# Ledger of designs, part 12: VH-VL binders against Adapter SH3BGRL (SH3BGRL)

Target 1, 113 residues: Adapter SH3BGRL (SH3BGRL), of Homo sapiens (Human) (o75368)
Amino acid sequence: VIRVYIASSSGSTAIKKKQQDVLGFLEANKIGFEEKDIAANEENRKWMRENVPENSRPATGYPLPPQIFNESQYRGDYDAFFEARENNAVYAFLGLTAPPGSKEAEVQAKQQA
Below, E stands for the ipSAE of ESMFold2; O stands for the ipSAE of OpenDDE; V2 stands for 0.75 times the mean of E and O plus 0.25 times the DockQ between their complexes.

## First folded at step 6 (VH-VL; framework fv_diridavumab)

Design g05 (from f04 with heavy chain S101Y; at its last look DockQ between E and O 0.83; V2 from the best seeds 0.00; counts 0 for: pae E 4.1 > 2, SAP .497 > .496)
Fold by ESMFold2, look of step 6:
Structure g05 (fold): chain C 113 residues (1-113), chain A 119 residues (1-119), chain B 111 residues (1-111)
Amino acid sequence: as target 1 above (113 residues)
Amino acid sequence: EVQLVESGAEVKKPGSSVKVSCKASGGTFSNYAISWVRQAPGQGPEWMGGIIPILGIAKYAPKFQGRVTITADDFAGTVYMELSSLRSEDTAMYYCAKDSYGWYDFDYWGKGTTVTVSS
Amino acid sequence: QSVLTQPPSVSAAPGQKVTISCSGSSSNIGNDYVSWYQQLPGTAPKLLIYENNKRPSGIPDRFSGSKSGTSATLGITGLQTGDEANYYCGTWDSSLSAYVVFGGGTKLTVL
């Protein structure tokens, strides 16, 4: 299952919009996911901190939400998600199979032709 | 190299409150965790609580729950700690400490500020 | 009554090795990373070890850390008179409302 780590208490408008953009995309495409609120549950914050790879953390400070996982496997942050969406590669980014008839599935089929 | 600067030493009466501040030499705290740690003479350090301002997360040690409040002022680049209902046992050196990567590894400490509670 | 237990003191001669233990529980050391701090007289604590066994920049490799089960150990080799200080372990504890805890400290005397 896709897990999205978020901070519901963030005072940053940019963070709030990024979180909603990710969650809204998942909902609109009927992709099952869990929200993991790092503000409401310290264990979620600890887990996120421990499982974002060191090479994906900022040079200083905490890695900022949203952070996206498939089960326990790290997939990326908002910038990685945004890039994947711009390239019609979100399902690959999430480690999922693109649905039949989607633009991403069409691109995959053309690459095999 | 970053420096943390606490506000000046204070002498307080029992039952009053104290509010100390902490500024970073190089800017704001935004996505760092800032904690307050105190140390009574001859004792080990004691974590009071911490804050991650950009995430809106504050956490307090059970011993201080209800007496301590930690806040941040984005414009001033300052974190505050307020301790209420002061007792003689609160006489200590108070440090702010910056955790650049987690709440458990304080890699930058202020010089500390003394709070003395006496009647 | 510290949640983390350290011996109150250790001593050794220059050039020797010492270890400083930190005993906790499954709710802290058993579940989370351990850090170690050196406090020279009249100064703030200084981070020596983070994430159980990693050294910040500028900390010499004669300082080492390890963790096994619910216990952690700071090792200091090649003791120098300048190592005379108080040493504290720290970690996250979840037995109550999750919070940071420190050991009571170990005074190292180099004689």
Scores: ipSAE 0.248, ipTM 0.741, lowest interface PAE 4.1, mean pLDDT 85
Fold by OpenDDE, look of step 6:
Structure g05 (fold): chain C 113 residues (1-113), chain A 119 residues (1-119), chain B 111 residues (1-111)
Amino acid sequence: as target 1 above (113 residues)
Amino acid sequence: EVQLVESGAEVKKPGSSVKVSCKASGGTFSNYAISWVRQAPGQGPEWMGGIIPILGIAKYAPKFQGRVTITADDFAGTVYMELSSLRSEDTAMYYCAKDSYGWYDFDYWGKGTTVTVSS
Amino acid sequence: QSVLTQPPSVSAAPGQKVTISCSGSSSNIGNDYVSWYQQLPGTAPKLLIYENNKRPSGIPDRFSGSKSGTSATLGITGLQTGDEANYYCGTWDSSLSAYVVFGGGTKLTVL
């Protein structure tokens, strides 16, 4: 299952928007996900920090939500999500199989032909 | 390089409150986690609490829960620590410190603010 | 009184190696990363080691950290007079509401 780590208490409009974009996308596409609030749960905060790969960590500070995982596998942050979305590769980004009939599936099929 | 500039020394009476500020010079705290750590004379450091301003997350040490309040002004790039019901035992150097990775390993420290509580 | 236990003092001659131990429990050292700090007289603590064994930029490789079980160790090789200071270990404790804890400190004297 996809896990999205968010901060419900963030006063940053940018962060709130990014979180909503990710969650909204998942909902709209009926992709199952779990929301993990790092503001409300210390364990979530710790887990996110520990499981964001070193190469994906910011130079300083706490990784900013949303942070996206497939189970325990790190998939990326909002920028990575956004790029994937722009390239119609979100399912690949999430580590999921694109559903039949989706634009992403069609593109993949053409590339394999 | 991050520089943390703290407010000036404070002299307070028992029962009063003190509010110390910590400003990031040259910018905002961004996604930094800022902690307050105090050190009484001849003692080791003692963590009071911390905040990740951009996320609106604050946490306090059990010892100070209910007596300390940590807030942030993102626009001003400033974090505040208010300690109430002061007592003589609160006499200490109060440091603000930045976490290196948003978890409590402090790679940058302020110069400290001396708070003296005396009758 | 400190949650983490350190020896009060250690000493060695210049050029020698010293180790400083930090003992905790399963709720702190056993469960999270350990950091080490150097504090010179009249100054704020300085980060020496983070995440058990990593050195911030500018910290020489004479300083090393290790962790095993519920204990951590700071190693200093090629001891210099300038290394005379107090050293503190620190970590995150999850036993109660979760908070940062420090050791009681170790005074290092360079003979």
Scores: ipSAE 0.700, ipTM 0.897, lowest interface PAE 0.7, mean pLDDT 93
ESMFold2 (binder alone), look of step 6: mean pLDDT 87; pTM 0.902

Design g06 (from f04 with light chain S94D; at its last look DockQ between E and O 0.87; V2 from the best seeds 0.00; counts 0 for: pae E 4.1 > 2)
Fold by OpenDDE, look of step 6:
Structure g06 (fold): chain C 113 residues (1-113), chain A 119 residues (1-119), chain B 111 residues (1-111)
Amino acid sequence: as target 1 above (113 residues)
Amino acid sequence: EVQLVESGAEVKKPGSSVKVSCKASGGTFSNYAISWVRQAPGQGPEWMGGIIPILGIAKYAPKFQGRVTITADDFAGTVYMELSSLRSEDTAMYYCAKDSSGWYDFDYWGKGTTVTVSS
Amino acid sequence: QSVLTQPPSVSAAPGQKVTISCSGSSSNIGNDYVSWYQQLPGTAPKLLIYENNKRPSGIPDRFSGSKSGTSATLGITGLQTGDEANYYCGTWDDSLSAYVVFGGGTKLTVL
């Protein structure tokens, strides 16, 4: 299951928008996910901080939501998500198999042909 | 370089409240956690609580829960700590400190604000 | 009284090596990163070590940190007179709710 770590209490418009973009995409594409609020749940907050890989953390400070995981496997932050979306590679980004008939699946099929 | 500028010394009576400010100079707090750490004379540092301004998340030490309030003004780049129901034991140097790596390792400190509680 | 236990004092001659221990429990040092701070008289604490063994920029390599189990150690080699200060360990404690805890401090005297 995809896990998206978000901060519901953030006053940052940028963060809110990024969170909404990710969640909205997952919903629109009927991709199952769990929302993990780091503001409402301390365990979520700690887990996110501990499980975002060191090389994916900012030089200083906290990793900023949204942070995306597939189960316990880190997939990326919003920038990584955005790039994947722009390249029609979101399923790959998420570690999921692109569904048949999807644009991503079509691209993959052409590359293998 | 980040500098933390704290408000001036305070002299308070028991039962009153004090509000200390910590302003970031040379930048914003961004995604850092700002903590308040106090130190009574001859004692070690004591963590009171902290806030991640951009996320709107605040945490408090159990000892101060219900008596301390930490808030942030991102636009002003300022964090506040309000301590109520002051008592003589609250006499201390109050530091604001910036987290560096997200693990509450404090790489930058204010110069401290002396709060004296006396009748 | 402090959640983390440090020796109250250590001493050594210039050029020597000293170690400062910090003992905790599974709910703090056992689970979280340890930081070390140096505090000179009349100044705010200064970060020496973070994440158990990492040095911030500007901290000489004669300062080192290590962690094993529920204990952490600060090492100082080539002791200098300027190293005379109080040293504190710090980490998270998850016993009740996550909060930062410090050791009681160790006074280092350079003989």
Scores: ipSAE 0.524, ipTM 0.857, lowest interface PAE 0.8, mean pLDDT 93
Fold by ESMFold2, look of step 6:
Structure g06 (fold): chain C 113 residues (1-113), chain A 119 residues (1-119), chain B 111 residues (1-111)
Amino acid sequence: as target 1 above (113 residues)
Amino acid sequence: EVQLVESGAEVKKPGSSVKVSCKASGGTFSNYAISWVRQAPGQGPEWMGGIIPILGIAKYAPKFQGRVTITADDFAGTVYMELSSLRSEDTAMYYCAKDSSGWYDFDYWGKGTTVTVSS
Amino acid sequence: QSVLTQPPSVSAAPGQKVTISCSGSSSNIGNDYVSWYQQLPGTAPKLLIYENNKRPSGIPDRFSGSKSGTSATLGITGLQTGDEANYYCGTWDDSLSAYVVFGGGTKLTVL
């Protein structure tokens, strides 16, 4: 299952919008997911901090939400999600099979031909 | 390199409150945590609490819950610590400290400011 | 009683090695990263070791950290008179509300 780490208490408009964009996309496309709120649950924050790969952390500071996992496997942050969406590769980004008939499935089929 | 500057020394009466500020260089905080750590003369450091300003998350050591409030003003680039119901045991050097790794490894400390509680 | 226990003092001659222990529990050292700080008289603490065994830039490799079970150790080799200071361990304790704890400190004397 897709797990999206978010901070419900963030005062940053940019973070709130990025979280909404990710969650809204998953809802609109009927992709099952769990929200993991790092503000409401300290174990969620500890887990996110421990499981974002070192090479995906900022040079300084905490990794910022949203952070996207498939179960325990790290998939990326908002920028990675945004790039995947721009390239019709969101299902691949999430480690999922694109639905038959989708733009992403068509792109994948043409590239394999 | 970030620099942290605490507000000036304070002398307070028992039962009153003190509010100490910590200003970061550049006028804003990054995505790191700012903590308040105090140290009484001849004693080890004692973490009071901290805040992750961009996330709006403040945490307090159990010993100080109910007496300490830590807030941030992003426009001023400043973190505040307010300690209420002061006692003589609160006389100490108060530091703000930066945690850049996310593991509460305080890689930069301000020079500290003295709070003295006396009658 | 501090949550993290350190010996009050240690001493050794110049050029020798010293170790400083920090004893905790499964709710802190046993499950979380340990840091070490050096504090010279009249100064703020300085980060010496983070994430159990990593050194910040500018810390010489004669300072080392390790962790086993619920205990952590700071090692200092090639002891110099300038190493005379108080040393503190610190970590995250999750027994109550996931807060930071420090040891009571160890005074290192270089004889």
Scores: ipSAE 0.259, ipTM 0.737, lowest interface PAE 4.1, mean pLDDT 85
ESMFold2 (binder alone), look of step 6: mean pLDDT 87; pTM 0.908

## First folded at step 7 (VH-VL; framework fv_diridavumab)

Design h01 (from g04 with heavy chain S101Y W103D; at its last look DockQ between E and O 0.82; V2 from the best seeds 0.00; counts 0 for: pae E 4.4 > 2)
Fold by ESMFold2, look of step 7:
Structure h01 (fold): chain C 113 residues (1-113), chain A 119 residues (1-119), chain B 111 residues (1-111)
Amino acid sequence: as target 1 above (113 residues)
Amino acid sequence: EVQLVESGAEVKKPGSSVKVSCKASGGPFSNYAISWVRQAPGQGPEWMGGIIPILGIAKYAPKFQGRVTITADDFAGTVYMELSSLRSEDTAMYYCAKDSYGDYDFDYWGKGTTVTVSS
Amino acid sequence: QSVLTQPPSVSAAPGQKVTISCSGSSSNIGNDYVSWYQQLPGTAPKLLIYENNKRPSGIPDRFSGSKSGTSATLGITGLQTGDEANYYCGTWDSSLSAYVVFGGGTKLTVL
């Protein structure tokens, strides 16, 4: 299942908007997911910190939400999600099969011709 | 580079409360944590709790749960620690410290401020 | 008593090597990163080692850290008079609510 790490207590408008963009997209496309709130839930916060790949961590400080996993496999942050959406590759980004009739499925079918 | 400046020394009576501030300068609040660590004379440091201001996440050591509150004021660039129901054992040097690595590794410390609880 | 146990003191001559131990449990050192701090008289602690064995910028290679099981060790080689200080280990403890703990400290004397 898709797991999205978020901070419900964030005072940052940018972080709140990024989290809503990810969750809203998943909801609108009926993609199953779980929210993992790192505010006050220390296990979620520690797990996210330890499981974001070293190459994807900031040089200093804490990896910031949203962070997207499929089960325990890291998929990316907001910027990676945005790039995938811009390229009609969100299902591939999430490690899922694009639904028949979706823009992403259409693009894949055209690439086979 | 962030600099941390604690508020001035305090002398308090048993049963009262104290609120110490830590002004962070040299940069905006970002994805790092600010913690409060105290040290009684002749003893090792003792973590009281911390906050990640941009995320609004605060955590407290069990010993201080219910007596300590840590908050941040984004406008003032300041983190506060309030300790209530003071006793003589709370006499100590109080430091604020920055965790730049996100692993509760305190790489920048203020110079500390004393809180003295006397009858 | 401290959750993390350190020897109260250690000593050695200039140029020698010393190690400082930090003993904990599976709820702290056994499952989490260890850090080490130096505190010179009248000053705030200074981070020497993070993530068990990493050095912040400006910390010389003669300071090293290691961890095995529920115990951690700070190593200091080429001792200098300026190394005379208190040394503290620190880590995350999960035996109650998760929180940061420090050792009681080790006074290093350079003779």
Scores: ipSAE 0.203, ipTM 0.721, lowest interface PAE 4.4, mean pLDDT 86
Fold by OpenDDE, look of step 7:
Structure h01 (fold): chain C 113 residues (1-113), chain A 119 residues (1-119), chain B 111 residues (1-111)
Amino acid sequence: as target 1 above (113 residues)
Amino acid sequence: EVQLVESGAEVKKPGSSVKVSCKASGGPFSNYAISWVRQAPGQGPEWMGGIIPILGIAKYAPKFQGRVTITADDFAGTVYMELSSLRSEDTAMYYCAKDSYGDYDFDYWGKGTTVTVSS
Amino acid sequence: QSVLTQPPSVSAAPGQKVTISCSGSSSNIGNDYVSWYQQLPGTAPKLLIYENNKRPSGIPDRFSGSKSGTSATLGITGLQTGDEANYYCGTWDSSLSAYVVFGGGTKLTVL
């Protein structure tokens, strides 16, 4: 299952928008997900800190939500999500199989042929 | 490199409140976690609480819960610590410190603000 | 009295090695990263070790950290006069409402 770590208490318009974009996309495409609030739960905060890969961490400070995982596997931040969406590669980004009949699935099929 | 500039020394009466400020050089704190740590004379450091301004997350030590308030002005790049119901035992050096990665390892410290509580 | 227990003092001659212990419990050292701080007289604490055994930029390799179980250790080799200071361990305690805890501190005297 996809896990999205968010901060419900963030006053940043940018962060709130990015969180909603990710969650909205998952909902619209009927992709199952769990929302993990790092503002309301210290365990969520700790887990996110420990499981964001070193190479994906900011030079200083706290990793900014949304942070996206597939189970325990890190998938990326909002920028990575956005890029995947722009390239019609969101399912690959999420580590999921593209549904049959989708543009993404068709492209993959052609590449394997 | 981050520099933390704290407000000046304070002398307060018992029962009053004090508000200390901490400004980061270079602008807003961004995604920094800022903590307040005090140290009484001859004693070790004591964590009071912290805040991640951009995420709107604040955490307080149980000892100070209800008596301390930590706030942030993102535009001013300043974090505040207000301690109420002051007592003589609150006499200490008060430091703001930056947390490197939210693991409460403080890699940058202010010079400290002396708060003296006396009748 | 402190949540983390340190020896109140240690001493050694220049060039020698010293170790400073920090004892905690499963809710703090046993569960989270340990940091070490050096504090010279009249100054703010300085980060010496973070995440158990990592050194910030500018900290010489004479300083080392380790953690095992519910205890942590700071090692200082090639002791110098300038190393005379108070040293504190710190970590996150997940008990109760959870909070940052420090050791009582260790005064290092260079003989």
Scores: ipSAE 0.638, ipTM 0.881, lowest interface PAE 0.7, mean pLDDT 93
ESMFold2 (binder alone), look of step 7: mean pLDDT 88; pTM 0.913

Design h02 (at its last look DockQ between E and O 0.68; V2 from the best seeds 0.00; counts 0 for: pae E 5.6 > 2, SAP .523 > .496)
Fold by ESMFold2, look of step 7:
Parts: sequence; C-alpha cells; structure tokens
Structure h02 (fold): chain C 113 residues (1-113), chain A 118 residues (1-118), chain B 111 residues (1-111)
Amino acid sequence: as target 1 above (113 residues)
Amino acid sequence: EVQLVESGAEVKKPGSSVKVSCKASGGPFSNYAISWVRQAPGQGPEWMGGIIPILGIAKYAPKFQGRVTITADDFAGTVYMELSSLRSEDTAMYYCAKDTYYDYFDYWGKGTTVTVSS
Amino acid sequence: QSVLTQPPSVSAAPGQKVTISCSGSSSNIGNDYVSWYQQLPGTAPKLLIYENNKRPSGIPDRFSGSKSGTSATLGITGLQTGDEANYYCGTWDSSLSAYVVFGGGTKLTVL
C-alpha cells in the first residue's frame, strides 16, 4: 500500500497544497493509500524521519511532508512526485503498474517499440 | 549562517509567567526546529520542548506539559516560550537551540536568565 | 531526574586519554542517535559529536564517540588544559511521549 506522510497541522500553504496535490492525485486515480499524519502521531514522525534515505534528507532540519512510500520502500518527496507526473511516470514512481489506456501506459508502449 | 538571539533577562515573582523570545536573524525559518533548553545553576541541560515552525508541530517534555507553550511567528522569524505558574525552581539559564534532522542541536543561542524570587 | 547517567567527574593529565560514559536504556540510546556537547565555563553548550560518532567541522579528531547497546562513550585523547569543561550526552527518548533527554553532565579536570 502507498503511504503518504503528511502534517495536518502545517501552517504553510505551500506544504498544504503539496499534500493536497499528492492525495488528490491518488484519490482521483483510485489508488489505495494510507495517510500517515506526523502532527498527531510521534511514531509516524520518527518513522518518516528515520526512513527517508540520507541522500534525500536536507542538510539540516526535517524532511518535509509529503513523503511517499510504497509499503516501507521510499518513493520520494513532492518534487519527485511532480517530476514523475510531468514525465508521465507516476505509476512507475509509485512502484505500480500503469493502468491500460492511461497516458503513462501509452507512452511506455511507444518507448518499447 | 543562522543566529539565534534570545530576549533579555527577566526577574519574576512566584506564580507569574514569563515569555521569552528567540529571533532567527541569519535567515527565514526553514525546515528545522527551535528547541528550548534550560539549565539551572550547577545542573545539566533540560529540554523543555520545541517547535517545527513550518509544520506547526510543537512537542513538550512530560515534566513541562501543561506549563509551557511554544509558538512561532513565521513572519517575524521568532519563536516564543511561555512558562506559567513560576516557581523558584524555574530559576535558570534558558537557551533556544536549532534542532537538526537527527535530533542534535548544532547551534545554541547565548542564553537568557530567568530569575524567580519574592 | 536524569534519564541518562554520566559519571559526575573525570580527570587525567595533559596528553593522556579519558572516556566519559553515558548510560541509558532501550527507549533512548538503544534506539536513537547520541550526541555530545562541550560546555566551557560561562558559555552555551557546543555540539561535539552527533549521530553517535560524527564530528562537526572544526572539532578535532581527538574527540570521538561510540555506542554499544544502551551505553555511549565520549573519548578524548591528547588532553589539553582547554578541554576542562562539562560534557553532556543527549538523545531522543521514545518510551511514552518521545522527548529529548540529556545526561547530568561530567566535569572534566585536566591536572
């Protein structure tokens, strides 16, 4: 299952919008997911902080939500999600098979000729 | 380079409250936390709590839960710590410190004293 | 009071070696990174070691850190009179509400 770490208490409109963009995409495409709220749940916050790979962590401070995992495997942050969407590779980014008839499946089929 | 500057020293009576500020003068708030750590004379440091301003997440040590409130003003680049129902045992040096990704404090303010006496 | 236990003092001659212990539990040192701080008289604490054994820029390699199980140690070699200070360990404790804890401190005397 896709797990999206979010902060429900964030005062940042940018973070709120990024979280909404990821969750909204998953909802719109009927991709099953769990929200993992780091504001109300310290175990979620500790887990996210410890499981974002070192090369994906900021030099100082916390890795910022949203952070996206497939089960326990790290997939990326918002910027990685955004880039995947720009390249029609969001299902691959999530570690999922693109649905038949999707833009992503069409692009994959053309590239495999 | 981020610099943390605490507000000036305070003398308070028992039963009152104190609100200490910590201004980040080296840049805007980012994805780090600001913690409050106090140190009574001759004692080790004692973490009171902290806040991640961009996330709006504050956390408090169990000993201070209910007596301490930590808030942030993102526009002013300032974090506040308010300690209520002051006792003589609250006399200490109060530091703000920058918390990092792995729960260590890589930058400390110079500290400010709060003295609680009759 | 202090969740992390340190010896109250330690001493050694200039040029010698010393270790400072920090004893905790599975809910803190056993499951999280340890940091160490040096506090010279009249100053704020300064980060000395982070993530158990890493040194920030400007900290000489004669300062070292390690941990084993629920205990951590700070090692100082080539002692200098300027090393006289209080030394504190710190870590995250996740037993109930998850919070930062420090040791009570160790006064190092170079004699």
Scores: ipSAE 0.102, ipTM 0.687, lowest interface PAE 5.6, mean pLDDT 85
Fold by OpenDDE, look of step 7:
Formats: structure tokens, C-alpha cells, sequence
Structure h02 (fold): chain C 113 residues (1-113), chain A 118 residues (1-118), chain B 111 residues (1-111)
């Protein structure tokens, strides 16, 4: 299951938009996900901070939402998501199999042929 | 580098409330926390609580839970600390300090003196 | 009374080495990074050491930090008159609701 860590209490328009973009995409594509609110749950905050890989953490400060996981596997932040989306590689980004008939699946099939 | 500018000294009566402000220079808040640390005369520092302004997430020391409120105005680049039900023991220097995430405090304000007296 | 225990005072002559201890428990120093602060009279605390043994820019290598088990130590070599100050250790305590804790402080006197 995809897990998206978000901050429901953020007053940042940028963060809110990024969170909505990720969640909206998952919903629109009927990809199952769990929303983990780091504002409402301290355990979520702690888990996110500890499980974002060190090389993916900012030099200083707290990793900013949204942060995306597949189960316990870190997949990336919003920038990584955005890049994957622009390249029609979101399923690969999420660690999921592209559905049959999708553009992503077709590209993968051609590459394997 | 971050500079923290705190509001002026306060003199309050017991039972009243005080609200101290801390303005960060250099632009809007980033992904760091602002903490409030007070120090009574002749005593060591005491952490009261903090906030990650950009996320709107605040945390409080158990001792002050329910009596202190920490808020942030991202547009103004300012963090606030309000302490209610003041008592003489609340007389102290109140510092705002920048930290990564409550790990260590690398920048400090000059402090705001709050005096509670009858 | 403080969660972290420091000696109330230490003293040494210029040029000497001093160490300041900070004793805690498994719920604080045992689990989290320790930081050290210098506070000169009439000023705000200043960060000396973070993450047990790292120095911020501008802090001379005369200052060092170490951690072992549930205790931390600040070392000062080549003691100078300007080092006379109060020193505090700090860390995160994960017990109960979790919060930042400081030591009671150590007054360093340069003889």
C-alpha cells in the first residue's frame, strides 16, 4: 500500500498544493493509498523523519511533506513525484506495476521486446 | 544565517497573560523549528515548547502544557509565545531559538525580560 | 532537580585543560544527540557542540565533545580568560510526552 505523509495543519500554500496534487493523482487513478497526517499524529512525524533516507533528507531541518512510501520503502518527495509524472513513469516511481493498456505499460513492453 | 528579533520587556500582574513575539529575518520560515526557552535569574535554561512554522506543528513541554500557546504567522515571519495565569515564578528571560528539529539551537534571540509582580 | 546532572563548578588556570561532565539516562543522553552551550554573563546561550562532537563554524578546536552511554563530556584545552562562563548540556528526553532537557549548568572559573 502506498503511504503518503502529509501535514494537515500547514499554512503553506505550496505545501498544500503539493499534497493535493499527489493525493488527487492517486485518487484519480484509483491507486490505493493511506494518508498519514504528521500534524495530528506524533508517531507519524517520528516515523517519517526516521525513515526518509539520510541521502534524501535536507541538509538541515525537517523533511517536508508530501513524502511517499510503498510500505516501508521510501519512494520520494514531491519533486521526485512530479518528475515521474512528467515522464509518464509514476507507477515505476511508486513501485507498482503499470496497468495494462496504459502508456507506461506500452513503453515498458517495447523496451523488453 | 538567521537573526531572531524579540519583542520588548514586559511587566505583568499575577494572573494575567503575556505574549512575546519573535521575528526571523532573512525571509520566510524554512523547514526548521523555533523554540521558546526561558531562564529564571540564577537558573539554567528551560525549554517551554516549539513550533515548525511552515507545517503549523507545535509541541510543548509537559510542565507548560495547557498554559502556553505557541503560534506562527508565516507571512510576517513571526512566532508568538503566550503564557497565561502568570505567577511570580514566571519571572525570567524568555528566548526564542532556532533549531533543526528540537535537536540543537544554533541561533538565539537576545531575549525578552518578563517580570511578574504585584 | 535538572534532568541532566552537571557539576556546579569547575576551575583551572590559563592554558590548562578542563572537562565538564553531563550525566543522564537511557531516555535522554542514551538515545539522542547531546549539545553544549556557552553562556557569557548578560548574554544568550551560544552553541558550542552539536550532535555529540561536532563544532559549529567559528568555534575553535579547543572545544570538544564526547558521549558514552548515558553520559557526555565537554573538553576545553588551552583555557583562556574569555572562557569563563556557564556551560550547559542539552538533549531530547523521550520519556512521557518527550521534550528538550538541559543540565543544571557548570560555572567555569579561570584562576
Amino acid sequence: as target 1 above (113 residues)
Amino acid sequence: EVQLVESGAEVKKPGSSVKVSCKASGGPFSNYAISWVRQAPGQGPEWMGGIIPILGIAKYAPKFQGRVTITADDFAGTVYMELSSLRSEDTAMYYCAKDTYYDYFDYWGKGTTVTVSS
Amino acid sequence: QSVLTQPPSVSAAPGQKVTISCSGSSSNIGNDYVSWYQQLPGTAPKLLIYENNKRPSGIPDRFSGSKSGTSATLGITGLQTGDEANYYCGTWDSSLSAYVVFGGGTKLTVL
Scores: ipSAE 0.536, ipTM 0.866, lowest interface PAE 0.8, mean pLDDT 93
ESMFold2 (binder alone), look of step 7: mean pLDDT 88; pTM 0.913

